# VH-VL binders against p14714r889to1111, part 35

Target 1, 223 residues: p14714r889to1111
Amino acid sequence: YLRHEVKDPEKAISFLQDLLHSSGLSEDQKRLLRTSVLCREQLAKVISDSDIEGIEEGYVELDCSEFGLQESLEAVVKQVMELSIERKVQISCDYPQEVSSMRLYGDNLRLQQILSETLLSSIRFTPALRGLCVSFKVIARIEAIGKRMKRVELEFRIIHPAPGLPEDLVREMFQPLRKGTSREGLGLHITQKLVKLMERGTLRYLRESEMSAFVILTEFPLI
Short names: E, the ipSAE of ESMFold2; O, the ipSAE of OpenDDE; V2, 0.75 times the mean of E and O plus 0.25 times the DockQ between their complexes.

## First folded at step 16 (VH-VL; framework fv_ontamalimab)

Design u1 (at its last look DockQ between E and O 0.44; V2 from the best seeds 0.00; counts 0 for: pae O 4.2 > 2)
Fold by ESMFold2, look of step 16:
Structure u1 (fold): chain C 223 residues (1-223), chain A 118 residues (1-118), chain B 112 residues (1-112)
Amino acid sequence: as target 1 above (223 residues)
Amino acid sequence: QVQLVQSGAEVKKPGASVKVSCKASGYTFTSYGIHWVRQAPGQGLEWMGWISPYSGNTNYAQKVQGRVTMTADTSTSTAYMDLRSLRSDDTAVYYCARSDYYRGMDVWGQGTTVTVSS
Amino acid sequence: DIVMTQTPLSLSVTPGQPASISCKSSQSLLHSDGNTYLYWYLQKPGQPPQLLIYEVSNRFSGVPDRFSGSGSGTDFTLKISRVEAEDVGIYYCMQGTHWPYTFGQGTKVEIK
């Protein structure tokens, strides 16, 4: 009966949310279920938001709401875990509890989409050698603007061993879409455009002698 | 050590074709592009094109469009430039160069002299 | 195609003196990713070209600090603070912002 509800993404999300509210689950079990619901919401958003033209021209409106950063980061890590295991590439997370426990106002699902795509690409282009990992780091700087409003500048760093992405994929990420753009290049290009829609959003890809990295800056109101 | 080693000098007649090879070593071949640049005797540098060994995508200079084919063989880490319907003004030293998105052409081959004579 | 114009085309320099080479592009080299893909190459006699400077002002690994690049938009300059005998050769600017990539005509630097 549970299987029938999972086939429809919207119904699966509603069912899991009902289970969270009505069960005698422990707090750990509820937390795991909330993370699973968030993962399904991300997948549904990706499927329904396939309008590349709107994203390319910057006409896509962000769907802003209150969200917890910890749950978002956990959903992102879960979304990439299968590839991490398959490729034998470990993910090293570096975000202190103070940063990850923030509640923000913004488009949670677009943030997850951005982070998941960059993290997946980093894992894909990390050699399957022992001792290699992808580092996922979050750095925050809190700003006060006015007496009642706080904002946080978030810097996400997704670091992987050199050489990183093939040159052609870096080129496709930043250049206008054309006939023949690869599936991986399209995903990276859409991600770059989505970052530009975020408040003060910037995306850089660094290619250094020992490491390569995605560096994503954005700003959110703190709740 | 990162290195690009090109095939040896060639002498061709007008109307023939030439295929220059560029063997890469010391780095992950599919992570970088390959440019081809030529230099006629006593003259400056002329960009001919670029290829991605990762995807096979190419971009060719207009002057050689239709006469050039650039390929890459990932199993041997070797790029190739095939120039057809040779003319005397194709006489030049042909270079391959590794392409990085930011650093540009950061490693060059030794050059291959192609002479087209009647 | 973007035309890259270098001046001067030839330069004779007394050792230890400064040198300056100008490179002008027919349109802006500012890329949509925010970077400017302007490069300087040196071709020493009998050698392939070698990268000196990338993204206007960044020295490539192993390039002496007497080389510096500057400029923006369409106007760029390579400076050598103290020319040495090993700096003899032909200097090229190149743009990589727009397909096709294009070189300047070259500037031959000689020692007097």
Scores: ipSAE 0.679, ipTM 0.860, lowest interface PAE 1.3, mean pLDDT 85
Fold by OpenDDE, look of step 16:
Structure u1 (fold): chain C 223 residues (1-223), chain A 118 residues (1-118), chain B 112 residues (1-112)
Amino acid sequence: as target 1 above (223 residues)
Amino acid sequence: QVQLVQSGAEVKKPGASVKVSCKASGYTFTSYGIHWVRQAPGQGLEWMGWISPYSGNTNYAQKVQGRVTMTADTSTSTAYMDLRSLRSDDTAVYYCARSDYYRGMDVWGQGTTVTVSS
Amino acid sequence: DIVMTQTPLSLSVTPGQPASISCKSSQSLLHSDGNTYLYWYLQKPGQPPQLLIYEVSNRFSGVPDRFSGSGSGTDFTLKISRVEAEDVGIYYCMQGTHWPYTFGQGTKVEIK
């Protein structure tokens, strides 16, 4: 039912985005439009997920295509900006230009989903103290497989001030789903499962005395 | 400084109930779990249960299931363990402990002696 | 429930000598998240337990380097390179991988 209800509005948004694209936009406007398209597509994908159980069991197929990492990261950050502003928590992006300019082959929408959820959670559980910042770091390690093929290992590190996530949410992230699993926990759990579907995908949560961090590792073909 | 301070010693009759409190300070109460562990005289440690102050979720040991209720008051940063239908074998020192998902029980209360005698 | 078995149950050690305590679990303590949640606690006389080692081999803050933990799967060991008088007490291993959490029987360490 939900899928049917959101389908028409989603198509309308898509149509409007196409029209805007052909309307002679400035470069900045084009950038915003691209970001909005990515967000819409991510939304559509999430809505299409009819079986959470399938995700949990790892039966979800990834839809891979060529994508720009910069555009992906921009989409992720835009998704959490409202919460960031509301909670007065700044987001500091820290990655070299070479990382942002990368073109990769993979499921970008799932990557966006993973990163947006972890970033959102980090902001959500950052103390509402003025001046606190969530750090979004990206580290890339390029590996040559052959003369013409390259792969990149990406490490996404989302660092937020202590105390970090409640213990229970960390548990829910890594433990099987239960009837009493929280909404936040469910999101984190799904995120963890999605990461596992990605090539060499790993998700860790670190808790230290002054900071906590999500650490996401994955590998993509570099185009 | 992170610390857990428990309520004082209790003497109860069989069939009675006891409620032990554990007041937390020095950290964000909802960020960590609370475990309850008891130790009978001259015996080892026995895990009783766990509560998340954030969600209120609990997990109890089977041995005390049905007789124990763990609660947490976030407004006072206090965890409670209520044990009903007390038996002589419930005589023990009861400990609360802060729980981190990775580090386990890293901070312990001083213990509360509960004596069940006729 | 996972049964934790410690050996020995008692140990008398001369100061300065090494000590070793074994802890075996009835099932693997490897969690699906890739971690192994085995802990060591020390309960000194008249005191509550205190954390020594978490996740098999990590020393808790303030724990002397003479303490070390090792192991995997179902077999774990706590080692004290040089036992000191302050190390007297009962040592417990605990698994936190599966509900319910379970402790070993405890190993009483005394000084000769």
Scores: ipSAE 0.783, ipTM 0.890, lowest interface PAE 0.6, mean pLDDT 94
ESMFold2 (binder alone), look of step 16: mean pLDDT 94; pTM 0.956
ESMFold2, look of step 17: ipSAE 0.628; ipTM 0.835
ESMFold2 (binder alone), look of step 17: mean pLDDT 94; pTM 0.954
OpenDDE, look of step 17: ipSAE 0.035; ipTM 0.586

Design u2 (at its last look DockQ between E and O 0.04; V2 from the best seeds 0.00; counts 0 for: pae O 3.3 > 2, placed apart)
Fold by OpenDDE, look of step 16:
Structure u2 (fold): chain C 223 residues (1-223), chain A 118 residues (1-118), chain B 112 residues (1-112)
Amino acid sequence: as target 1 above (223 residues)
Amino acid sequence: QVQLVQSGAEVKKPGASVKVSCKASGYTFTSYGIHWVRQAPGQGLEWMGWISPYSGNTNYAQKVQGRVTMTADTSTSTAYMDLRSLRSDDTAVYYCARGDYYRGMDVWGQGTTVTVSS
Amino acid sequence: DIVMTQTPLSLSVTPGQPASISCKSSQSLLHTDGTTYLYWYLQKPGQPPQLLIYEVSNRFSGVPDRFSGSGSGTDFTLKISRVEAEDVGIYYCMQGTHWPYTFGQGTKVEIK
């Protein structure tokens, strides 16, 4: 039912985005439009998920294509800006140019989903009005496989002030789903499962005395 | 070990200025805000203001608005509170405190006594 | 500004007996994010304040379980189940929901 109800509006948004694209936009406006398109596509993918159990069991296939990491990261940050502003939590994004400029082959929309969920959770559980900051870092390690093929291992590190996520949510993130799983816990759990679908994908949550962090590792072919 | 170490006691004349320092250690300085709170002799606690070392954003209490400037030096992990046009009722112990996540002001400096007298 | 009103302002307690301090705010301390940023501090003689309770009812690290916080909206309470000699000092409630932050007047707790 939900999928059918959102289909027409989603198509309308897509159509309008196409019209805007052809309307003589400035470079900045084109950038915003590209970001909005990525967000729409991500939304459409999430809505199309008809079987949460499939994700839980790892039977979901990834839709891989070429994408720019910079555009992906931008879409992720834009998704959390409203909450960031609302909670007065600063987001520090510091990506080396060599990382931002990478072209990768993989499921970008699932990557956006993973990163946006973890970043949102980090912001959600940071106190407001304290001038606190959530740090979003990306570390890349390039590996040459043969003469012409390269792969990159990416580490996404989302650092937020202690105490971080409630222990119950951390538990729900890594434990099997049950009837009592919270809404937030479900989101995090699905995120964890999605990461596992990615090539060499791992998700860890570190809790230290002064800060906590999501650490997401995955590997992509480098284009 | 998280610690805030403040500068030493100050004695000033009315109309003068005082600058109190607060050296932070044991944590990422730019990740947490710094509050300043003062306490007049025999009185309660009074919030003076707040600064984000990350953004430089500040918020000052109305009572000291126009006379106070809070700054943060990220290179030295030191916060400063400059109070101008001092008067006798500014005599107090001044505290800096870290605003921790969830937990408010969880680490306090040892305090700096500022005495304003003619 | 939000006015924080503590009662009583002074309390003398026999060791081992319970103590209760009330803190009332002039308006709700419930933030739009769903959290109530009410804190309790203890200032022991000759020392800076130290955090006891954050966000109404959470004990800070190292705080004994004889301390408890409760309340909602505009009415808050700090309770000490069994007062000890080391609990002597001035207790302050503080709201961190709205700018500017504001403290209660303080409650002096002494041992009989």
Scores: ipSAE 0.041, ipTM 0.558, lowest interface PAE 3.3, mean pLDDT 91
Fold by ESMFold2, look of step 16:
Structure u2 (fold): chain C 223 residues (1-223), chain A 118 residues (1-118), chain B 112 residues (1-112)
Amino acid sequence: as target 1 above (223 residues)
Amino acid sequence: QVQLVQSGAEVKKPGASVKVSCKASGYTFTSYGIHWVRQAPGQGLEWMGWISPYSGNTNYAQKVQGRVTMTADTSTSTAYMDLRSLRSDDTAVYYCARGDYYRGMDVWGQGTTVTVSS
Amino acid sequence: DIVMTQTPLSLSVTPGQPASISCKSSQSLLHTDGTTYLYWYLQKPGQPPQLLIYEVSNRFSGVPDRFSGSGSGTDFTLKISRVEAEDVGIYYCMQGTHWPYTFGQGTKVEIK
């Protein structure tokens, strides 16, 4: 079967989405192509579920390469736009150009997976009310210890209106997988484990009176 | 104002059952868990279990496993604890408490006295 | 079940003097997420329990700074720098790291 054509699920989805936008296809052809995109997204979820044993045990290795942060952040926002529109929730991005123009060494696709899942969860648990917003903020701190190596600590804040995630989902995110874990809880648990695989990776979910937030810390070599 | 208001005192015979209610107000009911804790006269606190109003998932203390059922009605923002096959040593004040993952049991109901006597 | 042991079980304190309560768990309370879920509750006479301290040392909203918590692993302490009349009651430690949640036996604090 021609699975060799597209091996990376995220690139396969992006390719098919570009085809939908760039063609003069009939409505029937667009509907078939949308179905193909949805099938690919579901298949990618099945493949990621097969990683569960490796991720739970901590044996998964990151696939590191050079990447541009701006392209990664834009891809994350694009990946969640369908739900954002459906839920009528605006996404406000706050990252200055000197941050977004950074080139980093790390696992770009796992970073996108982490940010997309937390952003989707934030949108899902924001009431569908006019004027409500999910804030996606990136804060960078460059650590030039020594003259040879530059590293950047990135803090991702994904902020949404209170009350945020149900307590049960926060529990499922941080506790060992068990029978009865929800699909939403499984996705968050995998995300938490992926963050722990990243260098100096930490994740907390903060609940405050007016807002709740995912706070994700990680560190990358700066190119 | 976050509040948990429990049902009134109950007097029961051994072998009967009791269902205590816990009405939540002032917060989003499905965003927090509900714990049940009891206190026999002159004794300390004993955790009985937890329920998620969001999913209906529960976790019960082993000592009461098989005799207790915890439920939540999201349409009325009310949690319930049903304790069956009552014994005299189930005589206690029963509390419900709102559960947060980090802060724990941060808001408590006023308590419901259950007396089991023949 | 994790056993939580408090000492002393009762304490009489002259007003304005300090008090210290020890809580020891039968196992480490450090969760795999890096957090220690150790709590302190106060039950004043005729009232339900109220949260004082969470995550070993964090004061809950509205709790006076004369209350402080410390400890790690299996050994924890609650200190009251100067006991006031409103502090009378029974103090409980509780762990939330392992199901089922368990309480200490309680420490009754009274004013002389």
Scores: ipSAE 0.570, ipTM 0.815, lowest interface PAE 2.1, mean pLDDT 85
ESMFold2 (binder alone), look of step 16: mean pLDDT 94; pTM 0.950

Design u3 (at its last look DockQ between E and O 0.18; V2 from the best seeds 0.00; counts 0 for: pae O 6.4 > 2, placed apart)
Fold by OpenDDE, look of step 16:
Structure u3 (fold): chain C 223 residues (1-223), chain A 118 residues (1-118), chain B 112 residues (1-112)
Amino acid sequence: as target 1 above (223 residues)
Amino acid sequence: QVQLVQSGAEVKKPGASVKVSCKASGYTFRSYGIHWVRQAPGQGLEWMGWISPYSGNTNYAQKVQGRVTMTADTSTSTAYMDLRSLRSDDTAVYYCARGDYYRGMDVWGQGTTVTVSS
Amino acid sequence: DIVMTQTPLSLSVTPGQPASISCKSSQSLLHSDGNTYLYWYLQKPGQPPQLLIYEVSNRFSGVPDRFSGSGSGTDFTLKISRVEAEDVGIYYCMQGTHWPYTFGQGTKVEIK
């Protein structure tokens, strides 16, 4: 039902984005438009997921293409800005310029989905009214496989103040789905499963005395 | 500021029930569990139980098992402790406290005096 | 249930002198996640308890550096390097590793 109901509006948004693209836009406007397109595409992909069980069992195929990591990260941050403002939680992005300029081959939309969900969750459960900060760090390790082929291992670290996520939510993230799984738990569980579908993908949630962190590892061909 | 504000003092007869409220403010209510701890006059601290506002999961001390119900209303950021079949030895100051892990019970309510007398 | 045993139960200290309180658990408080959830609380007269130390050795926000916690497994210690008048009250250790949570008997600290 939901898939059908959102299809037409999604198409309309797509159409409008195309029209805007053909109009005389400034560079900044073009950038915003590109980000909006990525968000729309991500939305469409999520809506297309008809079987959660399929994702859980790993039967979902990744749609790989060339993408810019900077654009992906921008799309991720934009998705959580409303909540960030509402909760008065700052997001601190910390990664070198070389990371942002990377061109990768992989499923960007799934990457956006993973990063946005984890970042959103981190903000959601950060205590309010303290001016706290969520840190979004990206670490890249480039490996040369041959004269012409390079791969990059990416580590995404989302750091938020202790105690972080509720214990029950963390359990829901890593435990099999059940009838009583919360909305947030379902989202994070799916996220965890999606990470596993990615090349050398791993998702961990770390707890320390002063902070907690999502740690996402994955590998991409570097173009 | 992070605060827990509890309801006022209660005087009850044996066999009656009491419901103490604990209103939380200044933080994300669902992110932290709520513990209930009581202290009889001149005695030490006694853990009664815990509730997760996120999941609604609870864990009660065996001593009060079957007589206590802890609830949390996320819409009002308020936790409740209902204690039934009151006895004289239930006379105590009851505290709610923010808890779970890392910081332990780092924020406490001011306490609610419950007196059970015939 | 894990039994928490504090010693001594009462302590009278001259201002400026050190104090030490022991807390022993009947079972190891090392959690499967690698942390040890041992806490120290101070209850001043007429007030609710307040957190001093969390996870054995971490001072809670606003707690003076004269307070320190140490220990592992089943043996824990709270130390006050120089006792002040404001430190008067009852100190409790508490384990949060296993359900149900349990408190020590409390140690009453007074000034001579």
Scores: ipSAE 0.016, ipTM 0.560, lowest interface PAE 6.4, mean pLDDT 90
Fold by ESMFold2, look of step 16:
Structure u3 (fold): chain C 223 residues (1-223), chain A 118 residues (1-118), chain B 112 residues (1-112)
Amino acid sequence: as target 1 above (223 residues)
Amino acid sequence: QVQLVQSGAEVKKPGASVKVSCKASGYTFRSYGIHWVRQAPGQGLEWMGWISPYSGNTNYAQKVQGRVTMTADTSTSTAYMDLRSLRSDDTAVYYCARGDYYRGMDVWGQGTTVTVSS
Amino acid sequence: DIVMTQTPLSLSVTPGQPASISCKSSQSLLHSDGNTYLYWYLQKPGQPPQLLIYEVSNRFSGVPDRFSGSGSGTDFTLKISRVEAEDVGIYYCMQGTHWPYTFGQGTKVEIK
């Protein structure tokens, strides 16, 4: 997560997006460019989080808008697909059907960032053994306190084979930042801080004998 | 089968150093921390420190800061505790234990007796 | 350092009777992750310590259900519903919420 690695990511993203609108590209070339834009968009988001102090103290403001949940989840899976293929780890998705029609109000990019980081970590710490799988499960619970307004509690479970994350990374995720925090630990720590900014957001990591899991709870207005 | 096997008893003079080894087997060594705990004759348990074989990070009790170095060799699945400038009150049984973030010290070595006498 | 104070320091129990050990910390053991890292260990005569209870009230695998832990904040209790001969030894509470980890002074449990 270094700004000096990218000179101007916003200009690079804009240039690639303009190129996608060009009439001279084949469908294969457009597909490659869309993948590149998605990857650079994530890099730009990481660089803009250079305000680590603000995130640690809780000063980061969410940028809320309407978004489709299924499209958000699909983008998350695509963002980690390259590592999944490289490590020969398959991603198994388990969503209820109502996810396809859910429109939510919230910060879509931060939700994607949270889910991508936890998925990426789960893939990274799954042994490269054929047939092993990371499970991405969504559970939705609709809450209606009156007939005027509906909210949905979302529970995301990212389940992977034991032992999962090394103990030190679990410690780094939940403890205050210090000198010597690893790059992997920093990413996980920022993720748990971002979850706390979400409405009713909680993040837990479970380490069991057969499997380990991230469990993320958050709540959104349902549109 | 998860187990920790420690090196044998040591007799040392004041001012010397001792290095106790702790050989792990039956689990993924890098995924768990290693704690060191000592127990003087007839006394309670005293936590000395912790090391992550994953990162090499350590945390030491204040009483031994500056005199202890904990290391881990992932190629041999062995943790080490090096205690320097020994004093007679360092006479104790030294235990290593496998560390888990939630379950704490769930597997213990058999202990290594270190005797410091002139 | 967090001071852990156990009461009583010694306990003689008739077989089949209950036993209770108190452990009090000098600060709250509530971690920023929402959990409380209070542990109970048993050291039987001539053996290394063994884990009984983690996170206040969870029994470690293979620990009989006659052992139970409770408490919150700074006050914690280990109960043995009916003491057996195999339960003799020294019981230690330990906190793992704050570096450095610290043990209580121990409670010796004997059979009368």
Scores: ipSAE 0.615, ipTM 0.833, lowest interface PAE 1.7, mean pLDDT 85
ESMFold2 (binder alone), look of step 16: mean pLDDT 94; pTM 0.957

